# VH-VL binders against Sensor protein DivL (divL), part 25

Target 1, 212 residues: Sensor protein DivL (divL), of Caulobacter vibrioides (q9rqq9r547to758)
Amino acid sequence: NVSYELRTPLTTIIGYSELLERADGISERGRNHVAAVRAAATQLARSIDDVLDMAQIDAGEMALEIEDIRVSDLLLNAQERALKDAQLGGVTLAVECEEDVGLIRGDGKRLAQTLDHLVENALRQTPPGGRVTLSARRALGEVRLDVSDTGRGVPFHVQAHIFDRFVGRDRGGPGLGLALVKALVELHGGWVALESEPGNGSTFTCHLPETQ
Short names: E, the ipSAE of ESMFold2; O, the ipSAE of OpenDDE; V2, 0.75 times the mean of E and O plus 0.25 times the DockQ between their complexes.

## First folded at step 22 (VH-VL; framework fv_ustekinumab)

Design y3 (from w3 with heavy chain S28K; at its last look DockQ between E and O 0.77; V2 from the best seeds 0.78)
Fold by OpenDDE, look of step 22:
Structure y3 (fold): chain C 212 residues (1-212), chain A 123 residues (1-123), chain B 107 residues (1-107)
Amino acid sequence: as target 1 above (212 residues)
Amino acid sequence: EVQLVQSGAEVKKPGESLKISCKGSGYKFTDYWIAWVRQMPGKGLDWIGIIYPRDSDTRYSPSFQGQVTMSVDKSITTAYLQWNSLKASDTAMYYCAREGYDSTGWYDAFDIWGQGTLVTVSS
Amino acid sequence: DIQMTQSPSSLSASVGDRVTITCRASQSISDYLAWYQQKPEKAPKSLIYAASSLESGVPSRFSGSGSGTDFTLTISSLQPEDFATYYCQQTYDLPYTFGQGTKLEIK
């Protein structure tokens, strides 16, 4: 079980790093170093999870655990998870959910994962003073989940390829996150879309069926 | 090392065909757009077009549309620019360049350039 | 097409001087602006991307500023190796377009 072998030690590193950050008697410099270790380990864990999940999906081995999910809770939980990062980045993170959106049938874990990737991407794209908005609506037999940002948008010629897999970067750039979003949404029988204009932010949309 | 290496200088006559190459190495070739830029002798830079090696999505400048053809061979991480019938006015230096990512993770400037291929067309 | 206009077309300066080159777009391009340096018989080199971000390996004496339609490249203290031709480029929309260039010469 390669997943277990990789995730376990990373969980340990992250856990102990957090403990050290809260420990008494360490210098400010030391605390900063520990924070850096925690951040690096957390990022590595995310990267590994993305690669492993994608591999599992490609192999047709990822089974969805379908349950009733309250859409509003899904968005609020995603907001809560990303709140600290948003604050650190000086970005307002808002949720706009209509009261009549109600429930959908889906895998709560995987939909949460989908929103996390979209929110992370949005926060990365949004400068201080900007805004990221999670929204949901029900229409035409589907539930639409939107993650909007007020960042610098996506170049026009790149938009058609925004959900491609990018793995060979020599500097910062797109990774597997958006590709995984597409894969997870499609696994639910849905589809993804991008609406963006350079200089005017982006909106990523997940179109999900009401029932599986 | 990330680099683009272009084919050697070409001397041609009007009406002849030509295909020049640009080989990428040191990075994932299919993850980056490749642009072509013309520079006439003593002149500025003219954008010809850009190609996405993964699926050969091509975008041409209106000024060069129908005049040249961009293509890619992913198996050897090489991009091509070709003419079916050269003109004297095609005499120029031709650069290939990689469109890099910005700090936020999107495509932006040309961060890696080939050394250029000089094309001379004369009767 | 978006037109890019640089000023001046040529500039003479001395080592140690502060040099400023401007680039104007015919329409707003947000921060989708790049600067390049080209020396004779060499390929262009990337200096600045996203209007103000310094490319890796570029000396800190280079800086870019601006948004919308007006942009500036600044060399705080000119060095001998900085004499070259500089180009701005909009990356906002296709077709990509360059400024006509600014030749920086030794006074």
Scores: ipSAE 0.853, ipTM 0.931, lowest interface PAE 0.6, mean pLDDT 94
Fold by ESMFold2, look of step 22:
Structure y3 (fold): chain C 212 residues (1-212), chain A 123 residues (1-123), chain B 107 residues (1-107)
Amino acid sequence: as target 1 above (212 residues)
Amino acid sequence: EVQLVQSGAEVKKPGESLKISCKGSGYKFTDYWIAWVRQMPGKGLDWIGIIYPRDSDTRYSPSFQGQVTMSVDKSITTAYLQWNSLKASDTAMYYCAREGYDSTGWYDAFDIWGQGTLVTVSS
Amino acid sequence: DIQMTQSPSSLSASVGDRVTITCRASQSISDYLAWYQQKPEKAPKSLIYAASSLESGVPSRFSGSGSGTDFTLTISSLQPEDFATYYCQQTYDLPYTFGQGTKLEIK
């Protein structure tokens, strides 16, 4: 199990970094250094997970664990997981879900993962004072999950390539997050779309069929 | 480490063809658009066009459309700018540049530039 | 096409001076504006992207501001290595366009 072997040292580094951050005998400068180490290790662990998940999907080895999922809970849980990051970034994170959306059949873990990547992307693009909105609606045989932001938007020529696998991260490029969103949604039989005008924010929509 | 290295200076006559190169190294070549920029002697910068190496999606400035051809060879991480028939007015410095990502992950300025290729076209 | 008008075309200043260079777009480009420094016989170097974001390794005396159509590059205290030509570029839509440049010379 290659995933376990790659993750174990990073989990250990993250864990001990957290202990050091709260230790009594460490200076403020030392605490800042440890926080930086923890952040870097956490990012690396996420990148490894994304690469391994993509590889598993490409090999046809990721089997979805389908269950009934309340869409409103899916959105509210995603909001809760990201609320602190949104507040630290000065961004309003809201949920707007129609009551009649109800249930979908899908893999709760993978749909949560999908929303987390979209919310992370939206928060990165949205300056302080901005807004990120999670919403959903049921229409014509599908459920649509929207993540909308009031951020920078996406340049027109980039929009054709936004879901590509970006693995060259010498400057903190886009990474694999949106490529994984596309792959996970497609594994559910759906598709993803972007609507954006540069300077006027972005809306990413996951189109999920009502029946799986 | 991250570099764009261009081919050497060229001295040509009007009517000749020319292909100059821009080799990227130290980064994932297919993740970044590559632009070409012209600078005529003593003048400012003119954007020629931009190419996405992953699929060769190519966009030209209207001023250069039909006058040059951009291409890539992904296997050697190299972009090219090519003329079928040079004119004396093509005398200039030619730069390649990589379109970088901003902190949000999508776009910022041309963050890496090649050293330039001086093209001189004279009779 | 979006035209970029840069002013002044040249500027004379002394080490330690505060310098301001402006750039105006022919239409709103939001914050999609970059600034470059070019020394003689050298390639341009990126200084600022997204109107105000400083590229890695660029000294903090450089700053950018503006949104929409009016943009400013400021050097708070000139150093000897800052004498160069400066260009703005809109990055909002293709074709990309540059300002005509501002040559910053030692007084």
Scores: ipSAE 0.708, ipTM 0.847, lowest interface PAE 1.2, mean pLDDT 89
ESMFold2 (binder alone), look of step 22: mean pLDDT 91; pTM 0.936

## First folded at step 23 (VH-VL; framework fv_ustekinumab)

Design j1 (from w3 with heavy chain Y107F; at its last look DockQ between E and O 0.81; V2 from the best seeds 0.80)
Fold by ESMFold2, look of step 23:
Structure j1 (fold): chain C 212 residues (1-212), chain A 123 residues (1-123), chain B 107 residues (1-107)
Amino acid sequence: as target 1 above (212 residues)
Amino acid sequence: EVQLVQSGAEVKKPGESLKISCKGSGYSFTDYWIAWVRQMPGKGLDWIGIIYPRDSDTRYSPSFQGQVTMSVDKSITTAYLQWNSLKASDTAMYYCAREGYDSTGWFDAFDIWGQGTLVTVSS
Amino acid sequence: DIQMTQSPSSLSASVGDRVTITCRASQSISDYLAWYQQKPEKAPKSLIYAASSLESGVPSRFSGSGSGTDFTLTISSLQPEDFATYYCQQTYDLPYTFGQGTKLEIK
C-alpha cells in the first residue's frame, strides 16, 4: 500500500512542474531544471504503477476489460505518446500497419501499456539517427504487434533472461517493463518473442490470438 | 554502497579442495550476472565463466570447463568458485565481477569488481 | 573464440603526453568492447564500455573509439595516476576474452 500513498504526492509534483514550465518570468535555465524534475517525477510515478500492476498480476487479481480495439489506432496512439521523447533523442518513430488488420479483442489500456513499455525500451536502446518502427499484421490465427529498433541489440546470453523481473536500478537496468509486457500479453492468451543480433537492433513481437 | 567482497587469501597443497566466496551487497543480487576472472602472477586476465544468480544459468570458458564449479547462494547474496582438487598451476589471483547495464543498453562491462582472493598452491 | 590483440604490450611516456593504445578483434564485435585500468596489486577498474562510453567518475582525458574490429583508448594528457596496465575486453559473445594488456610506465 505504500505505492498507492506515493502516487498522490507525485501527481501533485508533476502538476506543479507543468505549471512552472509554462509560467512567464522563469529563466530558460529554470525551465530546464523544472523539466528535469517533471521527467523524474513522471518516471517514478510509472515505476510505482508498474509495481502495483505486477503485484496485482502475481496475485491473480488483474481482470482484463475486453473490448473491440482498432489496431491501427493502437499503434498510432502509442506513436503519438512517445513522439516528443523520440524527437528529443533524435530517433525516427514510425508506424507501418496494414490497413487489413482491423480490430482485435483486448484490453485497450493494457495493450497501450504494453506498447508504451516496448517503445520506451526501443528508444532507450537506439542512438540518435536511429529508427523505431511499430508494425502489425494479421495472419490466420493471430495478430502480431512488432516493435523494432536499430539500436545495439541484446547480447546472446542475456536474451533468454530479458523478460525477468529486474527490480534493482542502481545504474539503470531493464526494470519491470519487459516482465509486464510478457505478463500482460499472456493475460490476453498470447506470447512475446525477441529477435536480436548484437549490433543489429532488436524486434519484440507480441503474438495475440484472433479469438481472445 | 554497491560492492563485491571476496574471502581471504588461501594457501593450499596440491590435491586439496577449496571454495572461495564473493558476497554482493547494496544491489539486487539476482538481477546481475557474476563473472569469475583469473590472473596468474605477472600475467593478464582470463575469463573463467559467468553465472546468473536467479536460476544458476552457468557458462564456462572452455579452458576452465570441468576444472572449477561456480555456484550461488541467493539467501546470503554470495557467489562461489570451487575446486575439488587443486593443482600448482591454479596459483593465481581470482576476482569476481558484476556484469552491469546502463540506460543505453542491456550490457556494458564488468562495472563492479571484488578485491580479489589470492590462492597459492604449493607443496 | 574471439581473439583480442592489444598493442603495444608496453610503453613509456611522460606526464602530459598523449597516449594511444589499440585493440583488434579477430571478428566484428560491433561496439561491444570495454577498457579496464589495473594498478599493481589492485582489482581492475572499468573505464570505457560500448567502445566509447565513459564510466561514471572516470576523468574526461580518457576516451575510446572504434567499431567492428579496430578500437583505441586515448589518454589526452597523461597524469601521474594513469601509470597502470590497461586491458581491452570484447563483450560481444561468450567466452569473453581480454587483450594481453598494455603496461604504461613513467619515462
Scores: ipSAE 0.737, ipTM 0.866, lowest interface PAE 1.1, mean pLDDT 89
Fold by OpenDDE, look of step 23:
Structure j1 (fold): chain C 212 residues (1-212), chain A 123 residues (1-123), chain B 107 residues (1-107)
Amino acid sequence: as target 1 above (212 residues)
Amino acid sequence: EVQLVQSGAEVKKPGESLKISCKGSGYSFTDYWIAWVRQMPGKGLDWIGIIYPRDSDTRYSPSFQGQVTMSVDKSITTAYLQWNSLKASDTAMYYCAREGYDSTGWFDAFDIWGQGTLVTVSS
Amino acid sequence: DIQMTQSPSSLSASVGDRVTITCRASQSISDYLAWYQQKPEKAPKSLIYAASSLESGVPSRFSGSGSGTDFTLTISSLQPEDFATYYCQQTYDLPYTFGQGTKLEIK
């Protein structure tokens, strides 16, 4: 398993970097270097996972493990996972889930992955003092998952291409994250959408069927 | 090195057709929009249009709509600007530019510019 | 179309001077504003994006500020190589539009 082979040492690097960041006797400059190493390793881990997952999807080899998932738990868990990053970015991370949303049938791991990518994207786009909101509702035979942000929004001409695969990240960019979101949602028989206006944030929506 | 290299200067007569080129290198060509900008002699910058190389999604300035055609050949990472019938008023410097990205996800400026192609149209 | 108006159209200054160029949009463009420098017979060079973000490799003496309709490019201490024409550009919506330019000349 190539993923395991790459993930293991990265986990080690990340873990020890975190320990060093909290260690006594390290200069500020040293601490900054350690933080940079941690950040780089974390980014690499994410990139590797995205590439491998996309390759698996392209090959038609990704099988979903379908189970009953409580939608509220799905959102809350995503919030919990992203809480630290939100705090570091000075962004409020909120969950708004209707009480009657209930359960959906899907792959819990892959839906969690989907939300993680959307939340990560939202946090990246949202300046300090802003807000990222995870929400869910049931209507018209589907469950809609929304990730909204109060960030810069997406330029109008780019919106139609927002879920494209971006490989050349010389200065950054969305990478494969949003493309993976689209692919994972579509594997569930759903579809994705973007509503955005420059200067007024964005809302990414995952439309998922109630039943598989 | 990330760069855009444009074709050489052109001297044409009114009514002639022209196609100038802009070749990208050092980056993933299909991931970045390419814009064209006109600068008439001694004047400011005029945005002509922008094209997405991946699928050739094209947006023109209303002022240039129907006057020029943008296209891309992804296989050689080259963007093109074309006139079917040049006018004397088309005399200008033409730049291609990449709309880049930043660490936040999107870049809303032209971070890489070609060196420009001088087009002279005279009888 | 969004109209961009720069002020002044021309400016004379000396080396070491603090220089300020303003750009006003006909409507709010949030922070979707870029600044470019163009030297004679050269292509424009990106200086600032997103109103206040400094392009890589650009000296720290350059800075951008503003949001909504009013924006400013500042050169804290003018250097000999800074004499050029500067342009603002809104990137809020298509068609993209530029200011008319500000020519910075030696006093």
Scores: ipSAE 0.858, ipTM 0.934, lowest interface PAE 0.6, mean pLDDT 94
ESMFold2 (binder alone), look of step 23: mean pLDDT 92; pTM 0.943

Design j2 (from w3 with heavy chain A35S; at its last read DockQ between E and O 0.75; V2 from the best seeds 0.78)
Fold by ESMFold2, look of step 23:
Structure j2 (fold): chain C 212 residues (1-212), chain A 123 residues (1-123), chain B 107 residues (1-107)
Amino acid sequence: as target 1 above (212 residues)
Amino acid sequence: EVQLVQSGAEVKKPGESLKISCKGSGYSFTDYWISWVRQMPGKGLDWIGIIYPRDSDTRYSPSFQGQVTMSVDKSITTAYLQWNSLKASDTAMYYCAREGYDSTGWYDAFDIWGQGTLVTVSS
Amino acid sequence: DIQMTQSPSSLSASVGDRVTITCRASQSISDYLAWYQQKPEKAPKSLIYAASSLESGVPSRFSGSGSGTDFTLTISSLQPEDFATYYCQQTYDLPYTFGQGTKLEIK
């Protein structure tokens, strides 16, 4: 209910911003301002959706729609959805997935959402000229999905807390995205890990059970 | 307004206990690490330690380990620095500071500082 | 512990001067370096984070540069309100450590 009331005006703002970005007769400076408005509205809409998804999970109301998912397609589709943002940020976005990783049982929409949050986080952390890599492997009764970046990394003392719900930060930070990643992976019976050293980038790994 | 407000100046004798406070307001207290920093008269800044209010994850500088205790009370958004037995060498200004974050990273500088609490220990 | 060596320890300058303050880490800290300004009897104020990122509300005459072990803070045209003590801090790993400070005084 609250989602409908907030999302409808944001969708309208995003839609008109996209039209203005492509419109003739708007100055280049005006086009840049409109792009900033669209970006802000898009981020706000995402934040609202994240809050609602977390609330559904907390209430035990989110049921997964399990299907067979080709892991390579999952990664390639995530790459495609983020390719424009990666290019605009000057970041190489690559997929490295062996063909024999095969299928997993999971909710395609929720796993795509999971990867989108991880890729967005990696792109945010990675300066121009850097690299973000989506990869997967099957080992030890699991499929492991990795999102790796060459960005700033995570301070050592922060690493145990990065999946917390950061909803009240007044100057940004990880927000709810990583908390939602953890929650969605846990709904699939898996878990998420971080490997990072400050200055040496980060790798987030989703450990998904081979069978559901 | 986002701020850290510290308790008032203290004049103590060696051997006495002391607990000073740092109250955060205008922000989500449990989302930010809080550090304590000592500045001896006329000297530079010494990092004492850092505490995460959500779960009290606490890390001390080796120089201060066992000399002082940090704690938090989340219900009143307050961090504490405590001595069981003060020494004259504890005479200093003590600041609390919040560890900030930006949109690109997990960490940036101490973006908000308390006004300081002067502790004077003399007999 | 990562030692931070700041230079010079004091500096005399005139309004309008360009000044630079350097900070050296005992090991690589990537860009995990902050700069603070402290005026007498006041708490420190954050100026620069991530070696080169300017804090909100800080005048653009302040800039930071460096990565790895060597860092600089530059004030391009000194103003009367800039006379203060400046500290660098590594934010790479605990324990956090500060440089010993640079006192910037009126010549």
Scores: ipSAE 0.756, ipTM 0.880, lowest interface PAE 1.0, mean pLDDT 89
Fold by OpenDDE, last read:
Structure j2 (fold): chain C 212 residues (1-212), chain A 123 residues (1-123), chain B 107 residues (1-107)
Amino acid sequence: as target 1 above (212 residues)
Amino acid sequence: EVQLVQSGAEVKKPGESLKISCKGSGYSFTDYWISWVRQMPGKGLDWIGIIYPRDSDTRYSPSFQGQVTMSVDKSITTAYLQWNSLKASDTAMYYCAREGYDSTGWYDAFDIWGQGTLVTVSS
Amino acid sequence: DIQMTQSPSSLSASVGDRVTITCRASQSISDYLAWYQQKPEKAPKSLIYAASSLESGVPSRFSGSGSGTDFTLTISSLQPEDFATYYCQQTYDLPYTFGQGTKLEIK
């Protein structure tokens, strides 16, 4: 499929870039260029995945594989996946799961993907010394997943549009990540929200039903 | 190349209507807010308002509310600023500017500016 | 509305000089502050965003600092092409507001 055809050469580029970064005899400038190539290829891979997933959703072809998911494990796994990036960015990544939040019915892969996008966004927003917090609670017949950051927040007029599809990434735009979050959560029968104030960080919330 | 190109200079009389344009190119037009800024001769910069091309969400400065109208035509990636009845005091340079993303990925400063449209209103 | 006050309104300097322009907000705007350069009969050009981030293509002799209410634009070594008018702008909330400008002239 198209995904495989695009991912294969990118994997090759990324792999060889990593090898070159570790190679002896390469100049510092050369090493920096290779790192840039690796970073670009990695970003392209992410972008491709986002575009393809969105297209699948738009076509109504994304079927959820529903299973019982322990919410605490969902958060902890997301923390683990993002730990290295958080450390590199000097950001504290914490999990605060309410006691006995229990299980939800949902697609584990897609919910993990949702959290990954939110955490990635949060880490991008948070300067060194800051904090990103994953939290969950059960109330009012739903499970609420929150990703909070201590970044510079979102301008007031932009907040209503934060989950729009952004294809331009000038100076590090959000891309399709947040749009996918919204789409994936809605596929689960839920909804998303943002609470933010410029200069005072952001909280992205996924409202998921207890049952599908 | 990312750029905003504005329509040419205008010479009008009081009471006349006017619509000036700002065409974006080289980027995803619907992803970026467009602001309009007025600069009277020999004076500073005055923010007029901002419009989101995707859905035409529009916010005006209180000083310009009801005085001008912002609009967009997405099909030709063009933003507009219009007056129904010009006044002599509307004489100024008018700039459109893109509100770009900051380094963290959110909307921020005006990173791209049009070349400006000079509007002269005199009897 | 948030008021932005620049100082000084005008400044004379020589090539090679270190130049500092300040901008004060009437309330805290965190780091939502931009600096622009405008030359006669030209559109403003973005220099600094988010108070201290240098816009792409802008020479490194330009720098921005500050947070909250007090901000500074610094030119470490003034070049002939730097003589212009400079504006600060808060992007914290609508309506956006600019400082009154600082005209930098050759001594």
Scores: ipSAE 0.867, ipTM 0.943, lowest interface PAE 0.6, mean pLDDT 94
ESMFold2 (binder alone), look of step 23: mean pLDDT 92; pTM 0.943
OpenDDE, look of step 23: ipSAE 0.858; ipTM 0.936
ESMFold2, look of step 26: ipSAE 0.729; ipTM 0.866
ESMFold2 (binder alone), look of step 26: mean pLDDT 92; pTM 0.943
OpenDDE, look of step 26: ipSAE 0.841; ipTM 0.926
ESMFold2, fold request of step 27: ipSAE 0.710, 0.696, 0.715; ipTM 0.862, 0.856, 0.860
ESMFold2 (binder alone), fold request of step 27: mean pLDDT 91, 91, 91; pTM 0.930, 0.939, 0.938
OpenDDE, fold request of step 27: ipSAE 0.866, 0.865, 0.865; ipTM 0.942, 0.943, 0.942
ESMFold2, last read: ipSAE 0.678, 0.711, 0.695; ipTM 0.851, 0.856, 0.850
ESMFold2 (binder alone), last read: mean pLDDT 92, 92, 91; pTM 0.941, 0.941, 0.939
OpenDDE, last read: ipSAE 0.866, 0.866; ipTM 0.941, 0.941

